# Designs tried in a protein design chat: VH-VL binders against RecQ-mediated genome instability protein 1 (rmi1). Part 8

Target 1, 235 residues: RecQ-mediated genome instability protein 1 (rmi1), of Schizosaccharomyces pombe (q10160)
Amino acid sequence: MNQTTTLSTELTELGVRVQNRWLQSLLDYLAKKHSTGANTTPQLVMQYLVASDIRESTTSEGAAPYIVSEQHNVRIENTMLLQIVRVREIGISIVNQLEYLNDLEELKKLKGQKVIRLVHDESGDEEQNDDDGLTEAQDAVQKGSELKKMCRLILEDSNGQRFWGLERKPIKGIQLSTKLGTKLLVKNVLVRRGVLMLDPNNTTILGGSIEEWDKDYFPKRLIEELKGELSKTKA

## First folded at step 14 (VH-VL)

Design k45 (from k35 with light chain S30R)
Fold by ESMFold2, fold request of step 15:
Structure k45 (fold): chain C 235 residues (1-235), chain A 123 residues (1-123), chain B 107 residues (1-107)
Amino acid sequence: as target 1 above (235 residues)
Amino acid sequence: QITLKESGPTLVKPTQTLTLTCTFSGFSLSTYGVGVSWIRQPPGKALEWLASIYWDDDKYNNPSLKSRLTVTKDTSKNQVVLTMTNMDPVDTATYYCAREYYGSKGWYAFDIWGQGTLVTVSS
Amino acid sequence: DIQMTQSPSSLSTSVGDRVTITCRASQDIRNYLAWYQQKPGKAPKLLIYAASSLQSGVASRFSGSGSGTDFTFTISSLQPEDVATYFCQQYDSYPYTFGQGTKLEIK
């Protein structure tokens, strides 16, 4: 058994089915480096894999077993490895999401410098509008928390098939700021009208991103995309 | 947008030490698989790789210049610094910094380059 | 050091023609060869990595092939904006080394 086969077996135990050609190229890269030597671990490989495009790095054994959009009331029992293409908040109006993102960007501009504030803040009134999407946006920014109610995802498998995922219960780590290309393990998921029904019990976040997708995306390009989506629905 | 930019003196006298700084944005040297390299191109001649430094502090120098080169990094400032001792007129070249990356689709070579800085070595 | 030999040193051809440039390594470099385009006064631009993989944002008329010691770079249909110097680089082992380049011109 060679190193590639041994590592692939160990990675499969972690829920990831790696393409041999991708793993070999990573091993060739690592073999050149002083710090790695000949002792590459599955944990090190995972660091590169979560930053990879799974269409290149993983096999179809982790892909959806059929055309998901054509299915209804089926359960996919096996574990799928998926990457997040897009995240959308669907429980809060686009207008209120845009306010949140603009306010967050203004706070980011103040990061790393001293700010003298002249503000008359009455947190009591702000908190009493908690069921209003506008109030939730203001609360999230002021509390330093994510704006979150319910997300819909565009997901992609190793074969490049894209399909919807709907969050039925909040999954920690899924929000507007979630990096594009974030890797998920999804197991025992119900498919309803072509949509994966996601919850914390069937979804594990591995992390990561795809640089080409995520660079300069949050929040500026997300704002542009949301404005475009708003114009299509508002006429 | 991912960018790299070289800065430092454009005129150096023989025997002096050259110090060049590569300042980059849009990526971090804390990212697995990222390295920054120095490459030079004498006027009308082929490119020559000088040195590389990686996210994990691995460093490599061209053996032909081994003791003359020092490469260091400051990850918090997104900077890599090349020091080259005992400059000679034959070292006149455009000096580039470039990113090497094991990225989303595999092992790229130098996928992003700075615009380069011409360093002239003369009396 | 691994020597990289490019051929031809210069090439003049017509818009729409197929262009082929070769690169030979003095020893086996597996498939760790890159192709770059460099226009006068500008930095190199990566076109092809791993012998045959097209870099993101690079036109599909560019391609590469080969492994071991013999590599080929192809422009399927030459465009006016392709006037540049093209060169190969091995990144199999240190020191990384470059070919001397091929100057491409339009007749």
Scores: ipSAE 0.791, ipTM 0.911, lowest interface PAE 0.8, mean pLDDT 88
Fold by ESMFold2 at other seeds, look of step 15:
Order: C-alpha cells, then sequence, then structure tokens
Structure k45 (fold): chain C 235 residues (1-235), chain A 123 residues (1-123), chain B 107 residues (1-107)
C-alpha cells in the first residue's frame, strides 16, 4: 500500500532484500527531484541498488546464514546478495598476469600519442600483420581478449562478513577487469572447506560497482597488489 | 581521482555577462544520482548555492538570482557551464563547482569541490 | 528560504578538548544536513552528511547528531590540523542554504 512496502515486495521477488531506511532515503532524494521521483519503479531502484554498498542498502535476510569459513559440505539454499571485494586469477601465473596488465597500460599510453609511420609491405605474412608496426604487447591488447582461466573471489554480504568464492566453472563476466563492488545473486551454493563453490548455475551477475572501491583500481592498483603477492609467494 | 576545476575570467565589469566552465574528471554526468552545482562565497560571507544540473538534465536555479542564471552541461566533454548576466560589484566572490551525489552510502550532499575561482566585478 | 543559524560564531580551545558546534534550521529539514570544514584559502570539505554519517576518509573524531531543526557537530579531541571554519548546510529543499560558519582556533 505504501510506496516503500510495495517496492520492497517487488524487489524481494527479484532476490533483493532492501533495507527500509535506505529505500526511504532514495525515495526522499527522488521526490525532491520532481522528474525522477514521480515515477519510481523497481527497475529505477535497482539502478541505485547495484551502485550501493549492500551493507547499507540491504538486510541480513540476503546474507550468509552462518560463519562461512567454519563450514564444510553445507549447502546454502537461500538466495544471497553479495558484492565482490576482490577478483584473483588463480589458473594463470602472477608473472603472466602482470605482463598482460603492463602491456595493456603500455598500449594505452602509445595510442595517446600521434605517430607518423611508413607504410610496409604486409603481403609476406600469413597471419594478421600490425598496421602501425605495433609491438607484440600492443597486438595482445588490440585483440581485446580478457585474460581468464579460473577466478577466486573475496565476497561480502550485507552483514560485512567476507569469505572466499571459487569459480568451479567459468562464469561469464567474472575476470580481472570485473568492477569492485559488482553485485551477485548466489543461490543453492555448496560450501566446501569454508569456500563457496560458484558456477554459472548458482551465480547471477547483477552488475554495478562501489565507486570508492573501484576508482583507479584496474589495472594500476591491481598491478601493485599482484606484485606484492608475487613477492610473498617467492619467499 | 575525482576532480573538478573552474575556469573563466577573473575580472568582469559591471553589467557584463560572466561565463564559468566546470571541467571534471573521474565521474560522468550520465551516472544515476550525479549532479554538478555552482556555489559562491563573497569575501568574508557565507556560501550561497547558485544552480544545479543533474544526470537526468533537471536544472534548478536560486530564486534570489532569478533570470540571471543559466546552467548547461556537455556530458561528452565532462563540462558544466554557468552563465550569469548583469554582473554587479556585489557579485564579487569565489565561485566553486561541486558534485552532488547519491552514491554507495546514500545522499552525500556536496561530496567533492573544485578549487574555486575568484571573480572580481569592478569598474 | 530555510535559514541556518550556527553557534558559536567563533571558538578558541586547546588541543585535546572536546568541541561542540550547533546548527538550527528555521524549519524541519528531517536529517538532510551536512557539515563542511573550510581551511583558509581552500574549498570546503564534506565531513558529515545526513546529519550523522561520516564521509569516507574523514577522521573518526568528527561526528554529528540531531534531526528536525537542531543539529550538533562534535570533535571529540581537537587536533592542531582542525583549525578551520566549519559550516552546516541543509539539502532538504531548494534553495540549498548554509550556516554563517564557526571559526575554530587553538589557544
Amino acid sequence: as target 1 above (235 residues)
Amino acid sequence: QITLKESGPTLVKPTQTLTLTCTFSGFSLSTYGVGVSWIRQPPGKALEWLASIYWDDDKYNNPSLKSRLTVTKDTSKNQVVLTMTNMDPVDTATYYCAREYYGSKGWYAFDIWGQGTLVTVSS
Amino acid sequence: DIQMTQSPSSLSTSVGDRVTITCRASQDIRNYLAWYQQKPGKAPKLLIYAASSLQSGVASRFSGSGSGTDFTFTISSLQPEDVATYFCQQYDSYPYTFGQGTKLEIK
């Protein structure tokens, strides 16, 4: 009947347990702005929700029901709303990951410059020749592929509990470039040795990010974090 | 990081039109919940809100300056422009642009400000 | 327009002291009040939004409370770097309005 109750019910049908105080704050903001506040739909609320910190925007009904790290061979049947804190590629060496990320940054730097180049004869190569004489690093970035084999995630629920999630099968949209704070719905997930066993059947990517976490992260801060991790694994 | 910077003339004659540009980086006016506002501070006086423009192109002007203010945006250039007509010495102030944001933790008010630019109106 | 009245207009205290600044709105603004710090020659910096929510990166010695028309800003233990002018601002209704400021000095 009231607007918050109706919207909360509709959002719950989408798998999101919205916090009443947060929803009211959003409605107050939208109401002050006449054009937007007069036509509030669950779809509009979701646009703000996926950009939110779920510790503020959602309730414990969507959180893990217990301390995940202490569980083994337990299935969480409930749908959980989680946000990605970190993404790590564990199926590819850190050295190769760093080379890829540095190549991306070097190519971006070079494309910001004007380059006058001579035309070259390309007829001698059976493979795709570089049109501007780009290096091998620049060619890898030009292909536009994501470096991906198997990711491990740090996930956070609405209570601020953080735990590991392991990709047991590749999930499209989870890779090193995935924005921090990306929202996931995870349902009927097996917990083994304190880790959520994720796959495309139990994981839905809602998208979004948390600005404070994600700004200036990929690839610069990821490179620094990986360098630190490489130093620890060498020792 | 997220930044805003004001640019435009620092000296204006009475009756002339002032045009200030806010150029920002690290965020977009196409993002839900984002607005850019102009605020001024006369020497030794309180801050005064002038105008706001939002991601959905809603615009609001301070009624006390009615008809003198125009705010526009160019989202592709990350710019917001304030035009203020019929300048008077009383309009001498530092002019700021600032971001208003409904962000990850809620409605932040003006969470990030430019450095400001002093505009002097004198004969 | 909603008038915002701050008190005191200036304040001089010692390092380590608790500082309290009040702000009163001429009408109910719910909890849509922000507190800013402005150091000489600099732009304002947001410290607190929604009356009591601490902005990211702001020291925990800063806090805010209140709702409706009466609001309080507190520095739990004054530090030398806190010398500044502090402003409240309502953002419940257009036009947004600011308090006149409280100049904080160290004895």
Scores: ipSAE 0.731, ipTM 0.877, lowest interface PAE 1.1, mean pLDDT 87
Fold by ESMFold2 at other seeds, fold request of step 15:
Structure k45 (fold): chain C 235 residues (1-235), chain A 123 residues (1-123), chain B 107 residues (1-107)
Amino acid sequence: as target 1 above (235 residues)
Amino acid sequence: QITLKESGPTLVKPTQTLTLTCTFSGFSLSTYGVGVSWIRQPPGKALEWLASIYWDDDKYNNPSLKSRLTVTKDTSKNQVVLTMTNMDPVDTATYYCAREYYGSKGWYAFDIWGQGTLVTVSS
Amino acid sequence: DIQMTQSPSSLSTSVGDRVTITCRASQDIRNYLAWYQQKPGKAPKLLIYAASSLQSGVASRFSGSGSGTDFTFTISSLQPEDVATYFCQQYDSYPYTFGQGTKLEIK
């Protein structure tokens, strides 16, 4: 059909080297549906690709050119498509992070119980001075938005190689709540002691997730993982 | 965790209309590649696909039952509703809702199923 | 409608044995075939999709192969917890159709 070749070329111009077998499978799925038919665009393909595991959906041409952990002071000039396996905040103590995450979990429970929509009123009769559970949960959420200093990532390429990435400067969209499997385009990145040195100039967030990795992860499983890591820093 | 649950009457009389609701959690029917289907299994017999509804409002009914089936969704409530008219004792079965997903590894069939609800059609 | 025919209809074998179940489609379904396990009183569980792809969390002793019209499901070494009914399903075209099932028992 030539369709896969045309789409693959267009996707490569977006920085993504799609696997032919995956693209064909997507086109087969879309072809059975009335609403999408043969009018598949690269933008529509990207919607499925950001939700995919790039080990299935992309080729090694977008992967790291070396074993990254063995490199020092080298620059990878080519564009890589990577997916986030894990996010860790390393500029804030694990104890403080655990407190923040527990507060978010309590807010989630209270919000789930809140069925009445609060009417936004500019009259200023929100003169509640008593500190109740919802007020504390709202403060925890607002405080949580300010609990970022510096993240370290575990990244994965299309070959399944995993390596570290370190934020040299804050990248908007990278925080503890970032979905696992989020897709990144990384270009012209410096590797120091086996670690990618990330910043907003070399990193573009495409978004997405991998459902199997991200389901029920934030904050519950993250809390358990951080507790395990805290116990190992004690001997 | 991702779950689906069927709810509705467990006993109906012949000629009555059956309405079943599938309520799901942990995914959205607004997500690309997501569909919810109804499948039934008469006691001791093979599964039979009834209907599917997708994130983009595409709907498909089993042609052997098409005039009897209506499937609708309410994405904001995470619900899919099956309506089946003119019930007959032969329609006695366990009714399942299940998710179809074009997901992280490609095109799955029905990757997650509800527990099922037995519907008995008798006088 | 695409007819799905499984063989055998039942099978009794020993723990540790290799189990093979076949599924034939009445027309070409490419590789869009799934295998399910169903224990009594329970919902089906997806094991294999796309003829040969193992679902997440499913043990590696389960495998599938085939394309077109002829498909095979294998348990490399039967375990006690594998006692169930197994069935195939095509999802190449509507209506989606299922095999009649193969009841697997330990003798």
Scores: ipSAE 0.784, ipTM 0.906, lowest interface PAE 0.8, mean pLDDT 88
Fold by ESMFold2, fold request of step 15:
Structure k45 (fold): chain C 235 residues (1-235), chain A 123 residues (1-123), chain B 107 residues (1-107)
Amino acid sequence: as target 1 above (235 residues)
Amino acid sequence: QITLKESGPTLVKPTQTLTLTCTFSGFSLSTYGVGVSWIRQPPGKALEWLASIYWDDDKYNNPSLKSRLTVTKDTSKNQVVLTMTNMDPVDTATYYCAREYYGSKGWYAFDIWGQGTLVTVSS
Amino acid sequence: DIQMTQSPSSLSTSVGDRVTITCRASQDIRNYLAWYQQKPGKAPKLLIYAASSLQSGVASRFSGSGSGTDFTFTISSLQPEDVATYFCQQYDSYPYTFGQGTKLEIK
């Protein structure tokens, strides 16, 4: 066995099927480096793979087996490797999402000037007061957490087919700030009305991104996209 | 948006040491597959690769200039520094920093360049 | 060091013409050859990597081919904005080396 064959076998055991030409080019690159030229591990290859465009790096064996948008009540048993094209929060109003994103931008600007903790009423007036006066956005910023209720994803497979995924239960690592191009392994997923029904049991986040998609996206381009969506409802 | 910018003196005297800083934004030298290189171009002449430094601290110098070149990085400041000793008028050139990246579609060569800085070596 | 030899050193042709530039390496460099465009007073711009792969955002009239030691760069239909110097670069092995360039002008 040669290095590409053994690595491909090991990567398949991790749930990914790589294109030979992509793997060879990575090995050629790594062979020139002092730190990696002697032995390349599947873990190292995975670090490059999660930063790749799977249309270039992986084979159609990890793609959807049919046109997903045309299916209803079908279960895809096989493991698919997918990349996230877009994330949308659908359980929180667009206005509240814009408020959250704008507040994050303000916090980032203040960090460059002075270190300021933006915490109001952190414990001084707790008692059985009505805390329901905070919006979801204000509460998330105050607690330093992600604004999250339920996400819908645009997903892409190695053949370039794009389809929707709906979060049925919260999946840790899926939120508005999730990097575009993040890799997912999805196994045994139900398709309803052309949408993948995602949950923590059928979805594994491998991480990564696609630089060309993700650069300068969160939060500025996301804000612009959400403003565009909101404008479509005005006269 | 990804940018690189060269900074340093524009005039040096023969025998002096040149120090150039490449400051970049929109990417990190902690990213797998990222390297920053120095390349120079004498007026009207071919480009010459000088040195490269990578995310894993691997470093490579052009052997024709090996003893004259030192390349270092500060990942937290997004900077790569070139030091070139014993400057001579023949070293007059525009000096560029550029990114080498094994990226989303494979092994790019130098995919993003700074605008360059002209360094003149004269009395 | 791997020498990269380009031909021709300069070229004058008309809008709409097909342009061909060649690059020869003194040793086998597999397919690790890039093509750059450089306009006066500007930094180089990557057009093609891995001999034939078009960089993102680059017009489809640009293409490359070849492997081993002999490589070709083609502009299928020359446009006025393509006036520049074009050069090849091998990145198969250190030191990375560049061709001397081809100055392209419109008659």
Scores: ipSAE 0.784, ipTM 0.907, lowest interface PAE 0.8, mean pLDDT 88

